# Designs tried in a protein design chat: VH-VL binders against Protein broad-minded (TBC1D32). Part 22

Target 1, 124 residues: Protein broad-minded (TBC1D32), of Homo sapiens (Human) (q96nh3r1119to1242)
Amino acid sequence: GIHPVYFCSTHYIEMLLKAELPLVFSAFHMSGFAPSQICLQWITQCFWNYLDWIEICHYIATCVFLGPDYQVYICIAVFKHLQQDILQHTQTQDLQVFLKEEALHGFRVSDYFEYMEILEQNYR
Below, E stands for the ipSAE of ESMFold2; O stands for the ipSAE of OpenDDE; V2 stands for 0.75 times the mean of E and O plus 0.25 times the DockQ between their complexes.

## First folded at step 18 (VH-VL; framework fv_tafolecimab)

Design p4 (from n5 with heavy chain Y106S; at its last look DockQ between E and O 0.78; V2 from the best seeds 0.00; counts 0 for: pae E 2.9 > 2)
Fold by OpenDDE, look of step 18:
Structure p4 (fold): chain C 124 residues (1-124), chain A 121 residues (1-121), chain B 106 residues (1-106)
Amino acid sequence: as target 1 above (124 residues)
Amino acid sequence: QLQLQESGPGLVKPSETLSLTCTVSGGSISSSNYYWSWIRQPPGKGLEWIGSIYYKGWTYYNPSLKSRVTISVDTSKNQFSLKLSSVTAADTAVYYCARLPIEGYSYFDYWGQGTLVTVSS
Amino acid sequence: EIVLTQSPATLSLSPGERATLSCRASQSVSSYLAWYQQKPGQAPRLLIYDASNRATGIPARFSGSGSGTDFTLTISSLEPEDFAVYYCQQYSRWLTFGGGTKVEIK
């Protein structure tokens, strides 16, 4: 079984992703992957080996000061950042490898603060 | 009103390539809101998703058929097509084309009438 | 691959009776499940999406319930036109259909 906290998070992630990035959402599911599984991996590992130390600190600080819901918002922001790459790797059928083994190059938490605030306003 | 219509040979020999085309009318295939899909149903059996295509050419295939399936789209003709290579008797089925919304949930809301394709010598 | 198992394979009932159809997934599909009705010689028709949402134009006697691995389609009172084959379909991982349940007249 899945922990209740993670269970709620998975549904929340799926809901937000579906609403905000429908092409990414559909790309995952039609490729046999659940985007929430990737998110849970990121969150569980605190984005270790995916973000550099500075961005991990930004992630943690954001979640601490703005609330745990921002874990989800950051995941959505990451998918937004990776949208074109995700769609490309879906076509080459190496999406899982891409998401599990590659760092999130170029992603900056601060670049998506405004976006995440909008998510909070709309979904919190 | 949106309509989908399958067309192509009803008979294909073993080892050859099955080719079908779906013509969409009453709506544009160049919509960002939909995938265009192929589903088949062997006689007296259930349904099997073959694959889907986005109007930009992005494809998604059933893993069990991926190696043999090619789906393409022709936006100028408002059509999308299916090619299934190396067919056997197991590929005998009614083939449907269908629309698959992206926004919302991935269910099939509009279907063609289906066309029977028989694989036989 | 997610396998959907529908039961029973055949359901024999009379008009006016309640029909309960089951669809079980080999693993969780959350609420990403749809139900279709298919009559002989016709394409499937969408009945339910997201496990419990009735599609446009579908009579209120059709209802869906369930989440995770166990889903149910209920026809509260069978009409003559409801005798058909019913399929469940998941869209959590790729797209797969159940084997179908034939609702036939007793």
Scores: ipSAE 0.755, ipTM 0.902, lowest interface PAE 0.7, mean pLDDT 93
Fold by ESMFold2, look of step 18:
Structure p4 (fold): chain C 124 residues (1-124), chain A 121 residues (1-121), chain B 106 residues (1-106)
Amino acid sequence: as target 1 above (124 residues)
Amino acid sequence: QLQLQESGPGLVKPSETLSLTCTVSGGSISSSNYYWSWIRQPPGKGLEWIGSIYYKGWTYYNPSLKSRVTISVDTSKNQFSLKLSSVTAADTAVYYCARLPIEGYSYFDYWGQGTLVTVSS
Amino acid sequence: EIVLTQSPATLSLSPGERATLSCRASQSVSSYLAWYQQKPGQAPRLLIYDASNRATGIPARFSGSGSGTDFTLTISSLEPEDFAVYYCQQYSRWLTFGGGTKVEIK
């Protein structure tokens, strides 16, 4: 996968999540689960066991051709996609199980290209 | 103009349930911008976050207290409440209600005056 | 859970002196740390948020610094109204407070 030199982007993930999805951000932290921890796990594993192989290829291609900051934008897009599911699971105390042990339901990188371009324009 | 006011019994018997209400005035508890929180302080000791509630009824609890705590909200009365079951002398404290902004999610920006609850047989 | 350890427990100083208060976290809290002042018989008052940002209306003599596990509150020149108890609070994982540092008149 992608070179681990980008591990220092956790601060940027947290800042973007606070700005873009504040209710998700606060729900994570108030539940004792850091959103940057799961994002680091996703990035480090190149979403292996989380996305099917076609979407893993889209993830890698996006980061290689559009730049490494897209690792962060993809994570924010995943949280946006899963927002309602995440908020539901913070109430049932199984958020870690949902995020670590289930595939990302229906997430496709291509569905979020325009959104990620807007993130790049706004936060780059 | 925003004010938080704690109310409830100042004396509770051991093994009973401590019940407090926080009344919000000068603002709406139904705001999507805030959590509403309970914090306590035993006499001469530090502060302990008990839990927080979003106006839709979503609760977040300190894991050390979770088995004994229920926080609820009544938007029609602009109030939220705390119930702490099976109290002991260790639960004697000043209880504060406080507001926590979601934007920034960093700190309690408004506090009630606090109410002392004593657990004594 | 994240434990915050404040030191010293008591700091005895005179008006005009510099106060330096420490807060150490048992694991990294990034910059998610706030400082509060509490005077006798009153609720806590927010001083600093996100480790180093002064809250609205807080005098410039109050400053915060640090990141990760080691944080400092500095009062550059103590005023009579600054003799109080100071608490740090983290909001990285759940919400926890330190045990407090009492700043008292010498």
Scores: ipSAE 0.440, ipTM 0.803, lowest interface PAE 2.9, mean pLDDT 87
ESMFold2 (binder alone), look of step 18: mean pLDDT 93; pTM 0.924

Design p5 (from n5 with heavy chain E103H; at its last look DockQ between E and O 0.04; V2 from the best seeds 0.00; counts 0 for: pae E 4.5 > 2, placed apart)
Fold by OpenDDE, look of step 18:
Structure p5 (fold): chain C 124 residues (1-124), chain A 121 residues (1-121), chain B 106 residues (1-106)
Amino acid sequence: as target 1 above (124 residues)
Amino acid sequence: QLQLQESGPGLVKPSETLSLTCTVSGGSISSSNYYWSWIRQPPGKGLEWIGSIYYKGWTYYNPSLKSRVTISVDTSKNQFSLKLSSVTAADTAVYYCARLPIHGYYYFDYWGQGTLVTVSS
Amino acid sequence: EIVLTQSPATLSLSPGERATLSCRASQSVSSYLAWYQQKPGQAPRLLIYDASNRATGIPARFSGSGSGTDFTLTISSLEPEDFAVYYCQQYSRWLTFGGGTKVEIK
């Protein structure tokens, strides 16, 4: 079975992504997999092998100080960061490989604090 | 009033490429709010999604047909097209073009009348 | 691939009767399910989306319910124009349709 925390996060991720990044949301489902699957992979691994150590520390610190909901907000922020790449990889039909195997180049947690704060205000 | 109309040959020989075009009228295909899709229905059978395209050229294909399917869009003509290569009798079907809104619910709201394509030697 | 199984294959009823159609998914599709009506020689018409939301212009006698793997389309009181084939469609992973349920007059 799916852990209750993951279940709640899954629904929350789906809801937020649908609302915030509809093209990204559709790209996932139309490509045959749920965005929450990728998010859960990131979260479960604490973004190991996806983010630099400094950004992992920022991720952990953010979740500790601001609350576990920021796990979801960071995932949404990452999708926002990757939006153009995600859409490009739908055309090349390798979106899943791209998201599972490549690092999140250029993503900085601090660049999206304002965005995540807006998400918190709107959805928390 | 949005209208979709399929056009193309109704007969294709085995191993050849099926080619269809959907002409959209009463609305622009260059809308950020919709995908443009192909769905087929073999005689007396159910529906099968073939693929969808965004006006910028991003495509999504049914994995069972991906290797044989190419969908393209021509914004200047307000059309999008389907090519299905290496056809067999199993590809005989009524082919529909349809609109798929991008608002979190991926259903087909507008459909063409459909065009029968028969694969026969 | 998510497979949608519709039951029964054929449903024979009289006008005024209640119709209950089932759609079962091979795995969870959450609420990402739509229902269509198709009459002979016509394209399908959207009835329900997101499992339970009635599309614009669809009569109140049509209702959808369910989540996860089990979904139901209900026609509270069949009208003569309701005799048709009904398809469910999921949009959780790619887009797939059920095999359809034919509602025919008894």
Scores: ipSAE 0.779, ipTM 0.912, lowest interface PAE 0.7, mean pLDDT 94
Fold by ESMFold2, look of step 18:
Structure p5 (fold): chain C 124 residues (1-124), chain A 121 residues (1-121), chain B 106 residues (1-106)
Amino acid sequence: as target 1 above (124 residues)
Amino acid sequence: QLQLQESGPGLVKPSETLSLTCTVSGGSISSSNYYWSWIRQPPGKGLEWIGSIYYKGWTYYNPSLKSRVTISVDTSKNQFSLKLSSVTAADTAVYYCARLPIHGYYYFDYWGQGTLVTVSS
Amino acid sequence: EIVLTQSPATLSLSPGERATLSCRASQSVSSYLAWYQQKPGQAPRLLIYDASNRATGIPARFSGSGSGTDFTLTISSLEPEDFAVYYCQQYSRWLTFGGGTKVEIK
């Protein structure tokens, strides 16, 4: 498949998380598990085993048609979708296992197109 | 047999909005497996992708045209449309609608016959 | 933006001859390249996708090769209906087309 060139920094992801999802930002800092670690895993696997095939195709389309910054914006959208679950798993010390090994229940790329467009407008 | 057909005015005045419709027949525009696209070709020149739309309404636009382009879909009429605002003579072209599979190979497998739109006073 | 440069701009040949058309990308597009044929007054027709795969119904005389930045379309023996303009198109990032190669009868 596609392997878009991206530039992604811990600071960029951390900045967006702090601005957009402060409780998720705090959860990662308290846990010692870096947001960039899970984002890299999702991106390099093209969300395989996390999303339905059609949603994977939509993810690939955002990268091809909108540019590699959308790899970051989709990760922020996933964190927004999973905010409550992330907070619960931080409390139970299994955040890393949850994010690396479980499907992103109910997340659809298509539900977050408008949100990602707003992220692009505000942060690109 | 799937067919795509462009329709709309062939002459548009400068500064106005170019508006075209593509009618899909022999298949459904509401397919989850396709984007629906507009491509143009100035006379004697090459091809330029304008943008693509999924039937649920979200769009991808060529960055060079993004500020002036709106693509929309009407699933009840099996149609999708192009609006290009603030046109100039540089927007004179044959406009094609085309189908784009979403399977990760983004080539256009079905094309309309094209319609010439001339921008002149 | 990925720029595709096609060469030559015009290729003048006779029926039965072999045509070799080049497409060069300004940065790697891996294998995400398609070729189209366009006859006067007609829409483009897909010939090759993924650099080397013939589309349905395309005769075996058409073949594509290459990867990365350098791609070739070959027509092994030109038929009268093959005199047309040929475009390459990349889909690695956005969708851009080359400027075209006109294959004309000598």
Scores: ipSAE 0.205, ipTM 0.723, lowest interface PAE 4.5, mean pLDDT 87
ESMFold2 (binder alone), look of step 18: mean pLDDT 92; pTM 0.911

Design p6 (from n5 with light chain W94Y; at its last look DockQ between E and O 0.76; V2 from the best seeds 0.00; counts 0 for: pae E 2.9 > 2)
Fold by OpenDDE, look of step 18:
Structure p6 (fold): chain C 124 residues (1-124), chain A 121 residues (1-121), chain B 106 residues (1-106)
Amino acid sequence: as target 1 above (124 residues)
Amino acid sequence: QLQLQESGPGLVKPSETLSLTCTVSGGSISSSNYYWSWIRQPPGKGLEWIGSIYYKGWTYYNPSLKSRVTISVDTSKNQFSLKLSSVTAADTAVYYCARLPIEGYYYFDYWGQGTLVTVSS
Amino acid sequence: EIVLTQSPATLSLSPGERATLSCRASQSVSSYLAWYQQKPGQAPRLLIYDASNRATGIPARFSGSGSGTDFTLTISSLEPEDFAVYYCQQYSRYLTFGGGTKVEIK
């Protein structure tokens, strides 16, 4: 069975991504896998090997101080950051490999605080 | 009114490449709101999604056909095309082109009338 | 690959009767399921999307229900024009269709 926290996060991620980044959302499903499974991998690993140590600390601090829902918002922010790359990798048909094996280069949690606040206001 | 029309040879020999074109009228293929898709249906059987393309050229293929399928788009002609290589009798089907809205629900709202393609020597 | 199994393969009913069609997914597709109607010589027509949302212009006698792996299309009272083949389609992983259920007149 799936842990209730993960279950809720899965649906929440799907809902937000569908609304916020419809092209990314469709890119995942039409490529044969759910975006939530990537997010759960990130979250479960605390973004280890995807973000540098400073950004991991920012991630943890954000979730601790602002609430666990920000795990989802950060995932959405990451997808927003990667949107162009995600869509490019659909054409090369290596999206899953890209997301599972590549670091999140250039992503800064602080760059998306305003965006995440908007997500919180609209969906929390 | 949006209309989709399939065109291409109705007969293809085994091992050759099936080529079809879908002409879109009454709307622009260069819309950010839609994918353009190919679906086929063997005689007396069910439906099979072949692939979809975004007007910027991003493609999505059925994994069972991926190695043989190429979908392209020509925005200047308001068309998109299907190429299926190394065809066999199993590729005999009515081929539909269809529109797939990008709304978080991936259904096909507009369809062509379909064109029968028979693979035979 | 997600396989959609529709049952029964054929459903013989009379006008005015209630039709219940089943679509079972080999794994969860959440609510990402659509239903189509296809008549001979025609392209499929969308009936239901997101498992339970009726498409524009579709009569109220058509309804969809279910989530996860088990879905149902219900026609509350069959009209003569409702005798056709019905397909379910998932869009959770790629796009796949069920084998179809033929609703024929008894």
Scores: ipSAE 0.798, ipTM 0.915, lowest interface PAE 0.6, mean pLDDT 94
Fold by ESMFold2, look of step 18:
Structure p6 (fold): chain C 124 residues (1-124), chain A 121 residues (1-121), chain B 106 residues (1-106)
Amino acid sequence: as target 1 above (124 residues)
Amino acid sequence: QLQLQESGPGLVKPSETLSLTCTVSGGSISSSNYYWSWIRQPPGKGLEWIGSIYYKGWTYYNPSLKSRVTISVDTSKNQFSLKLSSVTAADTAVYYCARLPIEGYYYFDYWGQGTLVTVSS
Amino acid sequence: EIVLTQSPATLSLSPGERATLSCRASQSVSSYLAWYQQKPGQAPRLLIYDASNRATGIPARFSGSGSGTDFTLTISSLEPEDFAVYYCQQYSRYLTFGGGTKVEIK
């Protein structure tokens, strides 16, 4: 098994987001909302209430078979998928509501396997 | 070389709106790599970030000032502006415009010379 | 709100001495901290970014260290032109400046 919390750090999430999606990174910080906090919420809840059941199974399987760092890579992939939605919500001042209470619309783990492999190669 | 220059009236009456413009020269305000920011410093006191704008019109404000602040950008004039409504004597300060890089650095790398705005009747 | 507390408020030293300026954050800011120098009648000048990286054109006598909540700016051998106020600034949540440390050169 995997214990998500013991392999996750706020600094690793912050480093990857800063490098991969700097506009998203800066938008979070200038809006006063910590991007790593929502990632930790997603990870510790195994995306319960954020992804449909099939995608939760893909998340768990990916982390079990490819390693616990994939918890972080999946979060970065979610930010990449939602980049335009995130930037729009920073303008309406409801980013926290969007990320904490609404589903991660249209995100599929399988759509981002190649991207996450590149993240692993670049940042492991 | 990139230069930032503040302009606007140096005296504003209480309850009115403070309006300033920053003119950017030696570079483009339409860069996707920067925010354009306003910072103020009351005489003899510390610095306070007012807000920042991305060239597409996206704004980020200090929450203590947000209800009174509007920052806007005019890419055709290579300028961005500050409006602070309902001013009081507490808003007397030197106002700076500054550039803020997006690329993982949230420190102001270029500053204007500053302009003193005094709020008095 | 993240509050930055700088100490001491005033530091009086002679040229050639080592100056040590402290900045403490009320919450962790990771390494998201910058140092500025401001001389009378001038805009602030960036010295250090990301806690420890010297900005372009800043002399090697300036160095920064720390992470989390405790940060230090060191001037290894104080020059007479280093008379100024020094501010720390965090960019972890919003953008916040410390109250400053005035360095008085004897």
Scores: ipSAE 0.436, ipTM 0.777, lowest interface PAE 2.9, mean pLDDT 86
ESMFold2 (binder alone), look of step 18: mean pLDDT 92; pTM 0.904

## First folded at step 20 (VH-VL; framework fv_tafolecimab)

Design ctrl (from g1 with heavy chain Y35S W58S Y106S, light chain R93S W94S; at its last look DockQ between E and O 0.13; V2 from the best seeds 0.00; counts 0 for: sugar tag NYS H33, pae E 16.2 > 2, placed apart)
Fold by OpenDDE, look of step 20:
Structure ctrl (fold): chain C 124 residues (1-124), chain A 121 residues (1-121), chain B 106 residues (1-106)
Amino acid sequence: as target 1 above (124 residues)
Amino acid sequence: QLQLQESGPGLVKPSETLSLTCTVSGGSISSSNYSWSWIRQPPGKGLEWIGSIYYKGSTYYNPSLKSRVTISVDTSKNQFSLKLSSVTAADTAVYYCARLPIYGSSYFDYWGQGTLVTVSS
Amino acid sequence: EIVLTQSPATLSLSPGERATLSCRASQSVSSYLAWYQQKPGQAPRLLIYDASNRATGIPARFSGSGSGTDFTLTISSLEPEDFAVYYCQQYSSSLTFGGGTKVEIK
């Protein structure tokens, strides 16, 4: 099964985020909590209650078939999807609540397959 | 062959907690390919999905029931359970457990026979 | 929440006739739709998944079609054992069922 053990490197997520989404990375810094905390929550729950059901299925399938590293890549993809919202909620100082309690509306795993492949090539 | 069987009391008093267990046989609940669900059907009415659980413990609940529902899994017994708190007459239904594939698509391919739970004083 | 509306509520037909059941989604569910058959006192039985794929053991007279918001279950020639209630179910966003269509004997 899929295990969040591959998430063990908090620094890996932060490194990827800093490189791929520097504005989002800065937003987390400004907000005073680590993006890895959010990712851990997502991954531990297999994104249940966050993604649409079919996207959860796609997430699980992706991680099983393409490898557990895609747990991290999907998190980065989600941050990319939420980039504008993250910046907005950083200004309103409710970023943590936004990320922990709200569903990831409109996110489709398939929309980010190419992006995740690029991540794999560059960082794996 | 895979079989699912519901068990639990058929009568529950209002405001109490409905508790059911689904026993899976002929296959392991600890599969990465499937989740395990509860669905209910009030007498003469349609079907309502209650929630699902992955063998690792992740849960996905119907938003309309989320506040009252708890689903758990016991991999050692090859079982998963449903708890529905603060029941009313509206919770009277046949309760089914079912299997959900989660690779690409998710439909209910195997069902238990269902168990009637009546909420009455 | 995606709402599935099935029509008609009741369909009265004779054996040998063609049955056409409709399931309409409030928003697109792509092809993530299943159909079930339920007979009295029994659990639902999976008929179709992914809108048009027939489940294992399901007779060829059952077929599903559609995508997006409009779906159809067709029984080409009704057999006596086909008189039952049929439900559609989407698994695009959460999991919801339609209200069902009862196929009864005329």
Scores: ipSAE 0.183, ipTM 0.746, lowest interface PAE 1.9, mean pLDDT 92
Fold by ESMFold2, look of step 20:
Structure ctrl (fold): chain C 124 residues (1-124), chain A 121 residues (1-121), chain B 106 residues (1-106)
Amino acid sequence: as target 1 above (124 residues)
Amino acid sequence: QLQLQESGPGLVKPSETLSLTCTVSGGSISSSNYSWSWIRQPPGKGLEWIGSIYYKGSTYYNPSLKSRVTISVDTSKNQFSLKLSSVTAADTAVYYCARLPIYGSSYFDYWGQGTLVTVSS
Amino acid sequence: EIVLTQSPATLSLSPGERATLSCRASQSVSSYLAWYQQKPGQAPRLLIYDASNRATGIPARFSGSGSGTDFTLTISSLEPEDFAVYYCQQYSSSLTFGGGTKVEIK
């Protein structure tokens, strides 16, 4: 079976981001670039141009084993991983280019499994 | 030391449902790092992964068997179970339970002893 | 689905000889391949993971190599306890096993 694209609202992503990563939330707010724009791009492409093959498989397995709302939790984990980079690129006014064009270097789903489980417990 | 043990009837009639239970001891089935799997081996043949379950209930099945397979978990008993519906003689096999990491390298590190299930009238 | 083809189906050798077992994948599995040993009446035993890493307690005579689609398990000098069936398993996409190679005494 083909896994359906998880429908997420701007409100849901904004709420989670504000609660979990307030500095990243502020960076997106100040930049005028909506976090849902990049999250939807990542999710609909299954991170194809952003993660290597094994991490794409981990993403798919996570959603299959732990539920489709993990598509959102993985996005929040990516923002947590990139927090310092996001803050730096907000300062230089190139956040949208950075997030749309650059690979998510160094991100591993396994490094954030416990964090995503906490997100599930708190926000599911 | 973690141990897995299969239990259930050794003989099942054609068209009925094969039902097995795996009991986990020396460790908890409620682990965020592992899923719990069923694998089978027809006599004299190779291994076939049936499916896996995470303790919160999420399942992942071999597509070739998905329509007939149900795997469930009972965390209070530290057990997980297999149901395979509409069995035929082709489902005669040794059935193993095994532990599988959710993340990282997905190889089966702990296996039960296996239990033979024969499908015969 | 990724199909793993093991060859030869049967390998007849004597103790002390070198065994070379092949596993070929229908598409790339990178290095995400494991090898198992199964003796009669027993569950499979993990030998090698990530193509080349020996599992805990596995003797040095067992080695794995390869990446992509072509993988090899080598037993440098067969011991009497090494006569068994060997399976490869990939975990790049879903989980599939090869058909096995039986290593038997000549």
Scores: ipSAE 0.006, ipTM 0.522, lowest interface PAE 16.2, mean pLDDT 84
ESMFold2 (binder alone), look of step 20: mean pLDDT 93; pTM 0.928

